Miniprotein binders against a9bab2. Designs and how they scored, part 14

Target 1, 221 residues: a9bab2
Amino acid sequence: MRQRLTVSESKAIFHKEFPFVVPAVYRRLVDELIVELNLLKNQERFVADGVFAIGLTSIFLDFTKGYKPENQKGILLEAICKCTGFSASNLEQIALEAKKLANGLNTNEIKSLITDNNRDEKESTYKLINKNNHYSRIIAIGIYKLVDMQSNGFNKEEATENSYLDLVNNFGYTKERVEKDVNLYKSSLDKIEKALELIEMNIKDEKRRNKERVSRTKPGQ

## First folded at step 7 (miniprotein)

Design m6
Fold by ESMFold2-Fast, scan of step 7:
Structure m6 (fold): chain B 221 residues (1-221), chain A 112 residues (1-112)
Amino acid sequence: as target 1 above (221 residues)
Amino acid sequence: SEEIEKLYEAVWKLFEAIYRLYEEAEKGDPELVEKVYRLFEAIWRLYEAAEKLRKGNPDAIRQLSDAVTRLMDAIKSLHERAQTGDSELISRVHDLLTAIQSLVDAARELQD
């Protein structure tokens, strides 16, 4: 089958499903997810597996922590998924099931699940990872998050970095590409968090300045 | 304002053209897939420049010019690959060139 939706068609559906203004700080995220999901949906052999679902839901939740108004977040995720041919509720359930399946597993046990010798397509492990999916930034971040969630103790960050890079080699991905995309994810997340902090500070500062101006202009001051 | 809207429209036409090229590459050309991903990086720089321009950033026009130059370099790489005689690939690259011409025209209107 040929392409199901163009990016322009997805964008038109998005605006119909999300009839609100996306705040400027989130516009790149929304646009980037629509493009990426549209591309993935139209890959002949693409399967929305557990790591993909973890990646997508984690990206969305991390980048929208400060989203205002908060009651629009669920509608936003639904609109992004629906306009590209996915179901937000289905992906959220897949992510939850994948996290439960991986819970308590170390990196070596996860490697065993993705190896052809240990992967049984009838088993629940089939839902976690599909080795036949082409590379995607969303999948790479999903792998990173999966490992991050299982890591604990002192030097959690260092343990996560070593473990997920070893794991991605087993997927046939290049460590350089995965590391680049994970670092871009972390950098972009930091930028949006700092932008939100600055916006909050500016709002508080503006309220303070307005109070000072009002008190200085009142008769009797 | 109308000029800026035309610029955004041109950027989204570029995304559509790249998506169609990606679909063709997915039919079994992993080298072409890699070149298409480089185009997406170039387009995101264009989008960032356009957004800065809309917000009145004084460096936006320079950044837009730089982003267009980088995009042209990425398209030349794809065009050289297309010279192997694949007519469908040549058609997709031609769509890309048409889309970037719309960007150039929109940018010129901003100058006036």
Scores: ipSAE 0.000, ipTM 0.144, lowest interface PAE 15.4, mean pLDDT 71

Design p1
Fold by ESMFold2-Fast, scan of step 7:
Structure p1 (fold): chain B 221 residues (1-221), chain A 112 residues (1-112)
Amino acid sequence: as target 1 above (221 residues)
Amino acid sequence: SEEIEKLYELAWKLFEIAYRLYEEAEKGDPELVEKAYRLFELAIRLYEIAEKLRKGNPEAIKELQKLADELLQIASELTKKAKEGSPELVEKAQELKQLADELLKIAEKLSK
């Protein structure tokens, strides 16, 4: 509760760390992540664990699949994390460690990895997969992705949909809350992909109309 | 600069309105498809105007005012169509009017 960064201060730091223009279609994602991470940083009970790290890195990668120029994506994630008091490189490492810990495990085996850390908060030890973490929709996506990575072969999506909700209660969250956040995530991802497709089609149509217009005008005007 | 940052947010909002209009148009209205594409074009232009203003080109303020006027015209066209049997367009028309008003207020602040 001491003097922590405000959202406005985080945005100012972001522009210092990312001195490029964020394309309009990604601006909402960037702003929402800065706000959410700033708020989470101010939650004393919140722990940036492996599930959270998987969620954040997955959200960023999924929403920025079409980002141009591609070489700015790493800098963008770093800026979003740094301006809110997180480290992108540290979170990527934590995500990798959590993925390795769960590698090859079924849903019931993953349940056994969820630690019930009821120890004194002053003596609390960092864990990769925690039961008593402060809820965030980023964690909801992390749970979904943690199960998704273990679903192999035919109908991977169907297997994930059936299994991830089975883990939710073991994390201390409600199935309804997590399902709504996961569905909102999928809906938002579909919307940005469709918006990019429609923008590209509009640009192509505009170029075709301009070319036809030029062909119908007299040279030199 | 705070006003310029808000222009990027408004460009995203315009993309969302255009996409929602396109979803409605897919139900079999080719006129709405045309209006949706026009809104996507305006969203792209709003982003370019914000970029010009960030680089210090004050003449882009006039482009912003003109873009807001075009949004008001499209909102009027959608309102007319809503009264002619497409009441579902009322909300989108109101959102476009509100967005255009916000753009005009930003243009006024930047002009000072």
Scores: ipSAE 0.000, ipTM 0.161, lowest interface PAE 13.6, mean pLDDT 77

Design p2
Fold by ESMFold2-Fast, scan of step 7:
Structure p2 (fold): chain B 221 residues (1-221), chain A 112 residues (1-112)
Amino acid sequence: as target 1 above (221 residues)
Amino acid sequence: SEEIEKLYELAWELFEIAYELYEEAEKGDPELVEKAYRLFELALRLYEIAEKLRKGNPEAIKELQKLADELLQIASELTKKAKEGSPELVEKAQELKQLADELLKIAEKLSK
């Protein structure tokens, strides 16, 4: 028996924990994360492991690169996690430990960690990288990022694209599902980055217009 | 049950469709903004219906059927708008119809 928070209850808790206005460009991200984390918390088979933690923290950090005011970012992640029954500080720690575990490993070495049959002797690996965990789009991004971290040089992007799909079967997931979710993540990230670029250009245009106005109204003309 | 677990998955899919439509609507179509917001509310209601069914409240089956009917109405409205000069909405209308049909099948299975 476990307590379940409804999506409506999670949203009420979120507004209590984050008493600020979420800028329009980030509202979709916040709502999507609350809904997905609420769903995952209610899945009996789901485990908040290192791959999930890497995925969640990476998604949040990537999509909030331009977030202003900057001092609210930590509070925002904490509110998203708390309202859905997770701990931001715990997940951040788990993500760091998972990144340390994967540091310097190639794809085949990571596969070995996933398929390791001596889990009791490698308790940290068992906790950080779980085979057959309940599938989530967040876990898909976590797998992508885990592989991306080990890729080096000018071919980093291509190396990641070639190898993360090879790895997903070892987690017990289908390539079709994971590829779809990773591609959606990339397109969404590109869209928000372009939106932020347009906002920056608008700020620059306003500054240029103000300078032109000042120059035009100079008494010496 | 498998059917109830599928409802949570479909609620997430509906939420994603709602946000994709909202993004398209933000380009300056107030009618689409209204429809996107309605879909957002329906996605939240679907989660609540799934919760009621999981707790053993069969009365929620009628709520599920009503929600599916509302989705079909929105799909019809998007299809009409597509014919009036927004052909990009055809795919979204099809996705909503498929989702609504799947909800009705689940309601039928849960009814017996």
Scores: ipSAE 0.000, ipTM 0.204, lowest interface PAE 10.9, mean pLDDT 77

Design p4
Fold by ESMFold2-Fast, scan of step 7:
Structure p4 (fold): chain B 221 residues (1-221), chain A 112 residues (1-112)
Amino acid sequence: as target 1 above (221 residues)
Amino acid sequence: SEEIEKLLELAWKLFEIAYRLYEEAEEGDPELVEKAYRLFELAWELYEIAEKLRKGNPEAIKELQKLADELLQIASELTKKAKEGSPELVEKAQELKQLADELLKIAEKLSK
C-alpha cells in the first residue's frame, strides 16, 4: 500500500502541476528531490515530522533564492511534493509548528523535545521532533537549521557548528554521517551561488553587446 | 516481503552514494559527474524493479541482475580512476561492489 507511484507516474504529475519550464540551473535540484522524496516515502520507518519538514523547506528555499519568476517558486515546491505523495502546505505548517516549539531554546533544552515516535501516544500526544526517524540528508539539514535558528549575535555560524552535532546522537544518528551531509549541503549552496553569478554576468555581457550592435545602426534605417 | 524492503533500502543507499559522488566531483571532474548521474538513474530503476517484484512480476529479477552488473562495471571504472590519482574513490567503488553483491543475493533468493 505504501508504494503506489512509478517514476513515470510521478513525472506525469509533476508536469501537470508545474506547466512551466524549469531553468537549467535548477533542474538537478528538482530531479534529486523527486527521486529522494519518492524513495523516502517508501521507507517503512520514515515519518514526515517537523525536523524533516524544516530540512526540506530550508533546502528548497536556500537553493531557489535566485529563482525567477518569483511567483513560480511556491508552485514548484507544491509540484515536487504532490508528485511524490507529499503536501507542501502541510509540510510548511509542520515546519512552522516545530520552529515555534523550539523557539528560544538552547541545545540541552531541545534535547528534551526529542521523543520516541511513540505508537501508543500518536492519537493524543503527537510529537513533532522524533528520534530514530529514517535517516536522510534532509533530516540532517533540519537538525542543523533547528539549532541555527536559536543561534544569535557575533559568530552565529561558529556557534551553530559547535552545537548541532551535540543533538545528533539524541536523534539516533552518528555525528560523522550528519556532519558529512551538512558540509556537502553547504558546498552545494556555494556552487549554485557561483553558477548564478556566472549566468548573471553572461546575461549582462550579452545585453551590452546587443546594445552596442543596435547603437551602430544609423537612425532611420 | 523482506527482500522487497531490502531492495528499497539499497535503492536509498545507492542514491546516497550518487549524490555524495556528484557533489564532490561537480567542480573538477565531468566524468565523475556523469557516473554520479547514472547512479541516480540506477537508484530510480532499482526502485521501479522493487515495485515490479512487489506486484509479482518475476521478469524483474533479470532486470535486477542487469542493474547489479552495471554497478559492478561502474565500481571497476571508479577503481581504475582511483589508481590514476583519485584514491578517495576507492571507498565509493567498494560500497558499489558490496551493494551489487547484495542485489545478486536477493535475486538468487527470489529466483527460488
Scores: ipSAE 0.057, ipTM 0.488, lowest interface PAE 5.7, mean pLDDT 80

Design p5
Fold by ESMFold2-Fast, scan of step 7:
Structure p5 (fold): chain B 221 residues (1-221), chain A 112 residues (1-112)
Amino acid sequence: as target 1 above (221 residues)
Amino acid sequence: SEEIEKLYELAWELFEAIYELYEEAEKGDPELVEKVYRLFELALRLYEAAEKLRKGNPEAIKELQKLADELLQIASELTKKAKEGSPELVEKAQELKQLADELLKIAEKLSK
């Protein structure tokens, strides 16, 4: 193909690969992932490495915790990846390998896993955890999650907050940029969780009203 | 070159501005949704132009100028909507104008 897929073309492929209705509360997530993955595809500096894979799979898992019907979640991730030129199964495997590599390591030990990624035109190297990869908000979340998964005990949240920003410079990124993206991620996750709570309340209200309606009708008959 | 690396940064700044604008568009303004998707297409084209320039294709410099013009057009449309009762769009229109101005500066440096 001579041309890269436009966002509109990716959306068309998405609808062919995912022949179900995406609930309104998840549509922004789907749209954002399609756009961002479309932009990253064919970016020569970009490598779909372990940190990226952890980020993408974590974002999808976190935002779809309440997704119904649950049996469509795997198809949804596959469609998002396929319509943008990625493979969900490959990324899930890469994420798993990166998590295994980092398992039980502290932040300083993880820094030792970060390798230079030479962008020489004639040489490409793939590593699970890359230095100077092309920045993405997905990678920012991947860094956060990589550290979060290794944090444990009473101070888990504090340990993660202190450690992931210290790790960021080793990837070749700025703390300000990564922190902004991680905070936006947390805010967006809170918003979708609140939306799901409102939906559950509406379902309970409909059930209550239906019971009251039936009760009111029967005595008059 | 430094100028080419700045193009990638501008593409991500544009994507961030689009993300914030999309949140407002979801409130049920179809015209705003259309502008959001036009901006996504511009961000993609900016990445493609940066890749072509990195590979040594100077023809992509003209694409940067075209992208800047289209970005300014959308900024103008957002300014008009802001005056029609969406004052929150003023800041976003200014951001897009600044990105377009920076894109034109980079295009000028690359052509000289």
Scores: ipSAE 0.005, ipTM 0.240, lowest interface PAE 10.7, mean pLDDT 77

Design p6
Fold by ESMFold2-Fast, scan of step 7:
Structure p6 (fold): chain B 221 residues (1-221), chain A 112 residues (1-112)
Amino acid sequence: as target 1 above (221 residues)
Amino acid sequence: SEEIEKLLELAWKLFEAIYRLYEEAEKGDPELVEKVYRLLELAWELYEAAEKLRKGNPEAIKELQKLADELLQIASELTKKAKEGSPELVEKAQELKQLADELLKIAEKLSK
């Protein structure tokens, strides 16, 4: 007996919940998350588990690095979640619990957690880490981040790249699909970081011009 | 501008149509899954074309015509599939044709 929200309805709710202007560099991210979350909420097989929550919160935090004003960032995540039928505070808590569960585990120990044949003993684990969940690129990034946070020392990046795909089959997904989505995520993150650098350069240039104007007008006035 | 707002509206309508097709594709039709991915790319290309027009790049009008042609092609493919035993696709094909027609009208208005 679930009610379905259309993408248009979600966007209308979003504008009510976030009454500020979304800066142009973040607009595509916001729209992509609203569409993806709307689609997932309407999938009967989908479960908003800890891996999904890690993925969503990681995507949001990575792509909104440097978002100003800072006090709008939390409101933005809340609006994105609420307009699609999710709860940001609930997902943040689930992500925290999933990270705590995985803390200190290596890749093989995480595999054991996913494929544990004594399922009945760990009801809380099944809420946080589920195999055969309805696939989402958000989950793919969650798997990548789950491995990334366990990698330490020199060559952390290389260790993550060598390990996260080994977990994919244990979740019931194909390596090719997950790899493509993770690579797209990395590419998109690079693009927004470059766009932000250009914006910062333009702001610095504008401040320089303003200081030049002030210096010119104050002498003798 | 009014026309750019209509393009964004049309992009959102296209996402809604894609969602309805995706529900059908999830029942195990690989050909429909492929069309869903093609349509998602077209929807984002439409969004990008609207942003280019907003920044004053009139060359993006040609992109709108190309996107409309691709939507009509997919609608035609869905119509053929409907005749081959998937009558539920008739409504979805007609919806894509209507969106393509609206896109062409906007492109014509912007060209003049």
Scores: ipSAE 0.005, ipTM 0.232, lowest interface PAE 10.4, mean pLDDT 77

Design p7
Fold by ESMFold2-Fast, scan of step 7:
Structure p7 (fold): chain B 221 residues (1-221), chain A 112 residues (1-112)
Amino acid sequence: as target 1 above (221 residues)
Amino acid sequence: SEEIEKLYELVWELFEIIYELYEEAEKGDPELVEKVYRLFELILRLYEIAEKLRKGNPDAIRQLSDIATRLMDIAKSLHERAQTGDSELISRAHDLRTLAQSLVDIARELQD
């Protein structure tokens, strides 16, 4: 019978699993993740490994920092994963294990880890960090975040930017592709942050106008 | 609007086309890589347009024609690049042209 979920089928399942309204500012994130995950799930060469899990969880956390109501946030991630055939709890656990594996390592040590983690033949053994995995922009962000979490100090952002591309070839990807996907991610994050800022400004303006109305109706007028 | 829902559906179709082009680009075609990245930029713009329309801003309708033109330009570029053996590039070019025409149709329906 049916072995593959279409994007439309995933979207229908999402609406059943998440019976709330997605705030306008987050709709692009939700839609993009559903499409991306659906396409990846249907790629036979794709493996939902630790780097992918770090990427996905990082994207979700970064874009939903201001999500209200907060009690719907976990349900949202669950719905995005379930409708595309993934498990949010499983991916969160995989991400945590991958972060532990890379903890305290510099870029060169991570390169060694990639080599060592893929040294043995993949004879029914799951690998947290897979070389030559099917490419995804989520994996690109995962590589970026692997370096970012190891970077410390005042110049952290610049250090990450200089170093993450150095790892890309060790995964079997092109620097141009990864760099453009990471830059697109940063651009999208900036847009949602600005949208949230504008929403906060609008709320403040509404509160100010309401106070003015109340003041003008005070006894003594 | 049913037309706005169709726009979201086209965003997903465009993502599918892009993924198939990614597979071809991965085989060592730098020119195709550039076109794939251009398509990602168009996806973001198309989604912004759909969101503006959903919020009731009809001024975004004009932007649909601009996206359609850019998709048609990329489709033409892919078709011109394709050799006799590049059946996948020819198929993706056709898919992009079809999607671009669907955007034009939706823009017309929204104007009416």
Scores: ipSAE 0.000, ipTM 0.177, lowest interface PAE 13.5, mean pLDDT 75

Design p8
Fold by ESMFold2-Fast, scan of step 7:
Structure p8 (fold): chain B 221 residues (1-221), chain A 112 residues (1-112)
Amino acid sequence: as target 1 above (221 residues)
Amino acid sequence: SEEIEKLYELVWKLFEIIYRLYEEAEEGDPELVEKVYRLFELIWELYEIAEKLRKGNPDAIRQLSDIATRLMDIAKSLHERAQTGDSELISRAHDLRTLAQSLVDIARELQD
């Protein structure tokens, strides 16, 4: 049965598990992930499979590029997962397993993984890549990343754009919805990267001004 | 300031409203899903405004009125949809109107 954990309850658990200040630029990411993961955990049809795991870990890594101090980054992901009923270490392992399964495959070969999920002749009690999983924008990013990591050469971006949308129908999703969510992800990532650049410039300017103030003070005073 | 801290509190209230609306939308209401996505975009914009104000940029005060207007528009849309007798949509529309009014109040206090 579904155990319902509200956003407010998750936030309380989060603060206990992450006893540091989340820098302002990352608060939106943290808040959005806590909300999204709680919503997904409550969905009867949702499965935390390999595509979902790739999506979540990729989103976290992309949006936390430049997170300081670096030693808090892993604690942050663990806290986000724990306060929403997930395990970061388990999801990281599932993501790695899914990446290995798809390694070197083209889009048509990946389609067969969705349909059959036939990794090994050994009996499997779960599927890594599921058809008709409960839709999430995290899964949309997972599909995009799964294709993107296999794309190489002169027109990598063009190849990815043409391929991942063809793949989404095989998952049971609409191209329009997935494209909308992937484009929103790209836009949001660009915004945070630009914000981080401005923050770094402001920090450097403030440090320089503080050093100048100190150096202007007469040593004898 | 107290007013800026209240903006961060309103971000959390908006997340709670979105959470409840998204649970309704997951029952297969595509129009409600679009409104939920619009509200998520407003959270980012509101957070940017709060950060600009915290850093001492008063030009962001005018942007609070824009956010309030857009929240009121979404609330009106939810209320009109709720004519089917959906008490959850009516409650969330009321919450959004209350939050929008709080943004207007904060903008007026910050202009003082």
Scores: ipSAE 0.014, ipTM 0.229, lowest interface PAE 8.1, mean pLDDT 76

Design q01
Fold by ESMFold2-Fast, scan of step 7:
Structure q01 (fold): chain B 221 residues (1-221), chain A 112 residues (1-112)
Amino acid sequence: as target 1 above (221 residues)
Amino acid sequence: SEEIEKLYEAVWELFEAIYELYEEAEKGDPELVEKVYRLFEAIWRLYEAAEKLRKGNPDAIRQLSDIATRLMDIAKSLHERAQTGDSELISRAHDLRTLAQSLVDIARELQD
């Protein structure tokens, strides 16, 4: 492998690994992830741990929920990861392991995991949950999702809102920073979901017009 | 540093402005689509400028000034093409102009 990649080099690798057209509605997501992942890869304190992996995979899945054609979705995530020096399959595995580790735990038990995991594995790429990782918006979403997964019932979102900030100090982050990034994530997700609904309505309208055109034609005569 | 934190905030503010224009551009306005592409280029340049600042590279100062000029040009274009009822375009033009001024201020602080 070569020395640290520049943003321009990452973009070139991305186009090689993803030889399809990125639909306009997803171009911002792709550009943001490539830049942020490239910057994170070059940070000395950064560790691609389980919380980071949960954050990245959650962001990708949430923002690409309506992605078509669906068979390109996995290729897109792999291309974003490869062009920035990561492995999508490795991160997906780490995310699953972190989710298993946290499964059924309350916030106090998760706090215990954070304190326990910081000491003994300095170089481990399989470290699942730790404190003092280099802060990123991706990790902020990871913390939010980690808590969201443990919240149940009709008031799931409200329970998550009340609890996820309890963990941020244990990770070594400020509540104000994490809250700002989580709120921006939710706002951006709402915007892309709205855009996708408009696109789907336009597709449905076009199919209706085409059907009407066919019906008005004299079929077979 | 405080200047680097301000740049990161500026990058995020630019992303938000772009997303709102993106929705409007994809309704079939080719001129607006091109302006959105230019704004994405500005994001890449802002991240590059932030990286240069972290490494102490003075080229960042000129890069910030160049980005500010580009944002001001785009803001002017959006304002000029805004018609009665295009409050979104006017709001985005204002945001870009404010951001451009912020980048000029940051560049000036870095010189001193």
Scores: ipSAE 0.006, ipTM 0.212, lowest interface PAE 9.8, mean pLDDT 73

Design q02
Fold by ESMFold2-Fast, scan of step 7:
Structure q02 (fold): chain B 221 residues (1-221), chain A 112 residues (1-112)
Amino acid sequence: as target 1 above (221 residues)
Amino acid sequence: SEEIEKLYEAVWKLFEAIYRLYEEAEKGDPELVEKVYRLFEAILRLYEAAEKLRKGNPDAIRQLSDIATRLMDIAKSLHERAQTGDSELISRAHDLRTLAQSLVDIARELQD
């Protein structure tokens, strides 16, 4: 048993660990993750296992693809985790271990990796892929990504869509709930990617206009 | 406490409902998006009040009641504005309002 953080304590830790301004386009991601992780930390049945770790790291990496400056990304993830009672380095290690465990396995073989956490709750805390964990959309994304990274070839996306929903029941979740959360994730990811493309185009246009203005300046006038 | 467990469950359900409403509002209503941001801020304060209650701080009950009332006011305002939107936005705003009422009821039970 450990003492849990208050929201005020979380905010203080976040600002200490991340002494920079979060760009407006990423503010929602940061705020939502801090809220969700704080709530999950207070769930008795919740386990920060490999699937959760894959989900969290995947969400962060996917939504921060365009984050500038790049050298702040690691600090940002660490701050989000630390202010909510998690460790980014530990979760990254757990995610890597879960990915290695599933590496090269098909969907049926992945099903065999799912531990029955009702057999021994103490031991289930140390397992990488657990059944009946407290539900979170982060875990839903983790399940999707776990299947996605084992899919290959030209029809990778179609293979993932056909497989991950069949796997969901083995985790003890409903297909409808997981599917909705995964689809919202994909929709949101597409939106931020489109927004980043537009920002890049605007930056290029502004730089082009500035070059044209500078090039029209003649020395001696 | 059973009442404290209900409170944490209500906070989690509210967070999910607010996030779903945010997804719909982001599609075309900047004023709704602004109000949804204020709901996320309120949920963080609600979580802080719940933590204080769990630790035995007697001021927490008053804070929970005040925050629950504020959330209900915002939820009602959002639900009314959502009536001019599509059916999904209306449905999500209704869910939020229903959950906000449940929170008010829980805060009232804690006072007694």
Scores: ipSAE 0.012, ipTM 0.350, lowest interface PAE 8.5, mean pLDDT 76

Design q03
Fold by ESMFold2-Fast, scan of step 7:
Structure q03 (fold): chain B 221 residues (1-221), chain A 112 residues (1-112)
Amino acid sequence: as target 1 above (221 residues)
Amino acid sequence: SEEIEKLYEAVWKLFEAIYRLYEEAEKGDPELVEKVYRLFEAIFRLYEAAEKLRKGNPDAIRQLSDIATRLMDIAKSLHERAQTGDSELISRAHDLRTLAQSLVDIARELQD
């Protein structure tokens, strides 16, 4: 049974499913994912395949590296997924199985999977890649991460940059669009990492000043 | 502040409108794609400015005003570009422009 949700309805459900305070620095991520996932769920052509699952789980984990308390991260991802009509546990399982299927494959072997018209999808527990999937920046990041995880050389970043754009053409996506989405992701990730570093430095400095203040208090002076 | 919560509501609604336009960027229009990516970048700046306001930094009001003006200019440009497209693109660009104007109005209220 299919339920169509508005973004407003998803946000209301989110607050019921996640009864904790979202730290201010992560509010953008939560809003961004709720909007994107809600709109994707309403796309007829969209499929939550292995690449999408890798993309979503990677985005969440990368942007929540500094999230405290740590034990709420699983609940947060579950709430984001549930309020938009997805299942976090299912997507995490799909991502794990997709990574397992891709393990040991190079970029050319992955291209072969995309172009193999005789592949029996019935025999696969999870589809790694869906050639005609509805484009999203989440799937673009999934493609990038899939290639990145297979690159084990000394120049891993260079190898990934050279390989993932070549793979993109096999899906029928434009290199320019995918590259821009991946670069936006990297830029946004750098910004939140720098913001977290600054927050940690400020907390550390305040603790030092408080200790100095306390040590200067002398009873009877 | 009620005004700050209104700002956050405007930001996520604007993000929804931006994402809807982003879906139209699939048509391979480099100008449309570039403007949409600039809007996504501006969302991070809006959240930063909103948090600075929540913490009582008055410099954030000027930053919000500047960002809101920039978003409005991009939304106007997108709406003009959309006039040569189909009715769906025109409708989505109009919605974005309307929400960008609401953000400008909110930033103006915060200055007052």
Scores: ipSAE 0.131, ipTM 0.568, lowest interface PAE 4.4, mean pLDDT 77

